VH-VL binders against q9nrl2r1430to1533. Designs and how they scored, part 362

Target 1, 104 residues: q9nrl2r1430to1533
Amino acid sequence: GGVHELSAFEQLVVELVRHDDSWPFLKLVSKIQVPDYYDIIKKPIALNIIREKVNKCEYKLASEFIDDIELMFSNCFEYNPRNTSEAKAGTRLQAFFHIQAQKL
Below, E stands for the ipSAE of ESMFold2; O stands for the ipSAE of OpenDDE; V2 stands for 0.75 times the mean of E and O plus 0.25 times the DockQ between their complexes.

## First folded at step 23 (VH-VL)

Design k215 (framework fv_ficlatuzumab; at its last look DockQ between E and O 0.93; V2 from the best seeds 0.88)
Fold by OpenDDE, look of step 23:
Structure k215 (fold): chain C 104 residues (1-104), chain A 123 residues (1-123), chain B 107 residues (1-107)
Amino acid sequence: as target 1 above (104 residues)
Amino acid sequence: QVQLVQPGAEVKKPGTSVKLSCKASGYTFTSYWMHWVRQAPGQGLEWIGEINPRGGTTNYNQKFQGRATLTVDKSTSTAYMELSSLRSEDTAVYYCARGPEWYQKPGLYFDYWGQGTLLTVSS
Amino acid sequence: DIVMTQSPDSLAMSLGERVTLNCKASQSVKSYVSWYQQKPGQSPKLLIYGASNRATGVPDRFSGSGSATDFTLTISSVQAEDVADYHCQQYYSYPYTFGQGTKLEIK
């Protein structure tokens, strides 16, 4: 159960990272490049952080893992207008995630 | 040395389609975004679309209303742009241009450009 | 679409003079602006990206500045080889859009 779920989380993170639309989400947004980001986004998160949490077995339930992934996308859509490359990438990656998450 | 090689010219009739090629060399083709930009005679530049050769993800200028289709052939490191329902207003030089690496914002820069293909659409 | 408006449309300068090219966005594009140089009969060449980052191999006399809606490309001392059209471009949102270009000539 738990071991199998952990493996599933690991695999899903790998697939998300390898996706063409992962570039906005690979690591935390740079404050240097986006000075106002952390004034707006209060719970920043990225795939590298989520991967670390998976590796540390911090997710006991699939819902916890899903919540962090959804937070990541929520942050993207909160900060980026719909017609930005970030938002477009996020939309596609989230759709991909939703399909993959059904396997969890 | 990074190179993007395009055919010199194409001549088409209105209502037909054209598929322009862009052969890349001197770098890992699948690691960089590829863009298409056109320039009508004596006019400015107009962005058409972008493609990630790695997985095939594309984004388009909606102005073309689905008339433009970007594809790649990884085996030959060649990018393609097909433009259908050609109009006289499509007469322009069409450039392919390399964008940043796939893990960066796709429009960050266009650092290498092909020499362009002159497309002439006339009856 | 975001409109990029360049000014002037054209200018003629003497060798060694300071050249200032302007680009205004119809709305904020943050710092997501690039500049390109296009010499007669050639493809565009990247000069500046991210409003102020000089591309590899670009001479030090070229510099970019600005944010939000107002951007500037400066040539500290114009040279004969700088004769070209200069294009600004925003990549903040789709579609990416270019200015109409500024033509730089030498007197």
Scores: ipSAE 0.907, ipTM 0.955, lowest interface PAE 0.5, mean pLDDT 96
Fold by ESMFold2, look of step 23:
Structure k215 (fold): chain C 104 residues (1-104), chain A 123 residues (1-123), chain B 107 residues (1-107)
Amino acid sequence: as target 1 above (104 residues)
Amino acid sequence: QVQLVQPGAEVKKPGTSVKLSCKASGYTFTSYWMHWVRQAPGQGLEWIGEINPRGGTTNYNQKFQGRATLTVDKSTSTAYMELSSLRSEDTAVYYCARGPEWYQKPGLYFDYWGQGTLLTVSS
Amino acid sequence: DIVMTQSPDSLAMSLGERVTLNCKASQSVKSYVSWYQQKPGQSPKLLIYGASNRATGVPDRFSGSGSATDFTLTISSVQAEDVADYHCQQYYSYPYTFGQGTKLEIK
């Protein structure tokens, strides 16, 4: 959408990146380090990609931006069992995202 | 050089609390995970928990949830582990150990260890 | 909790022999295993992480292999300074768990 919406998306992505629990989401999972990841996750996405899409004004609707963020979390929970460090980080960061998204 | 300095020994009575310290030097304290591991005499290693010194995020072994508290003091580059409601079974050497950089899986490796604090819990 | 079971409990080797230490996980931990050396009276020292990656400063005679549930640490030519307890650890899921250890001695 508008200039205010794009500024809000940028601010939200910056806050997500700064959060302690951003570490699993900063960039795409390495196929070398995690060979089976892309056999399971077919729509990979990460904060660096979302941030670039915001910078290029590629989101036309707020729902498109929110969908990419929620896809990032759903990928985490699909691949990682509940008791892994990635899943715990995802749970906390998603809760933080929902709080911050209310401010849009 | 990377160093993690711990006091050598602590003696406590059952039912009390202890707060163990781990002074870090030779690296950027807030850039690396910190872990706590204990070893009872003649026994194996037991992971207690981890902390991200950037914002204080913690994860605990459920066995210690509610008794162990991990904190940091960024101004002194010191990690702390507080253990409450002490019992004789808590007698062990307690190590702090540096994990990987904050942007990596926290358990990836523990590459530097303190020399450990021997906690003795006895009447 | 994922149980890590090491074998043997102890062994005594002649200098220069090849040593293989085993570690079995109670369920798959993928490749999320590390190995630590602990000499008498000392804190643990990292040897291997990610099942097979040798840590900085660790001699070439140490190597690790395995995936899923079965892991090995190999010392290609054991030396006197290798007398220690050896621990495997999984870091796939919480809580992180260590094996009970294998004690290596020189006979």
Scores: ipSAE 0.820, ipTM 0.930, lowest interface PAE 0.8, mean pLDDT 94
ESMFold2 (binder alone), look of step 23: mean pLDDT 94; pTM 0.955

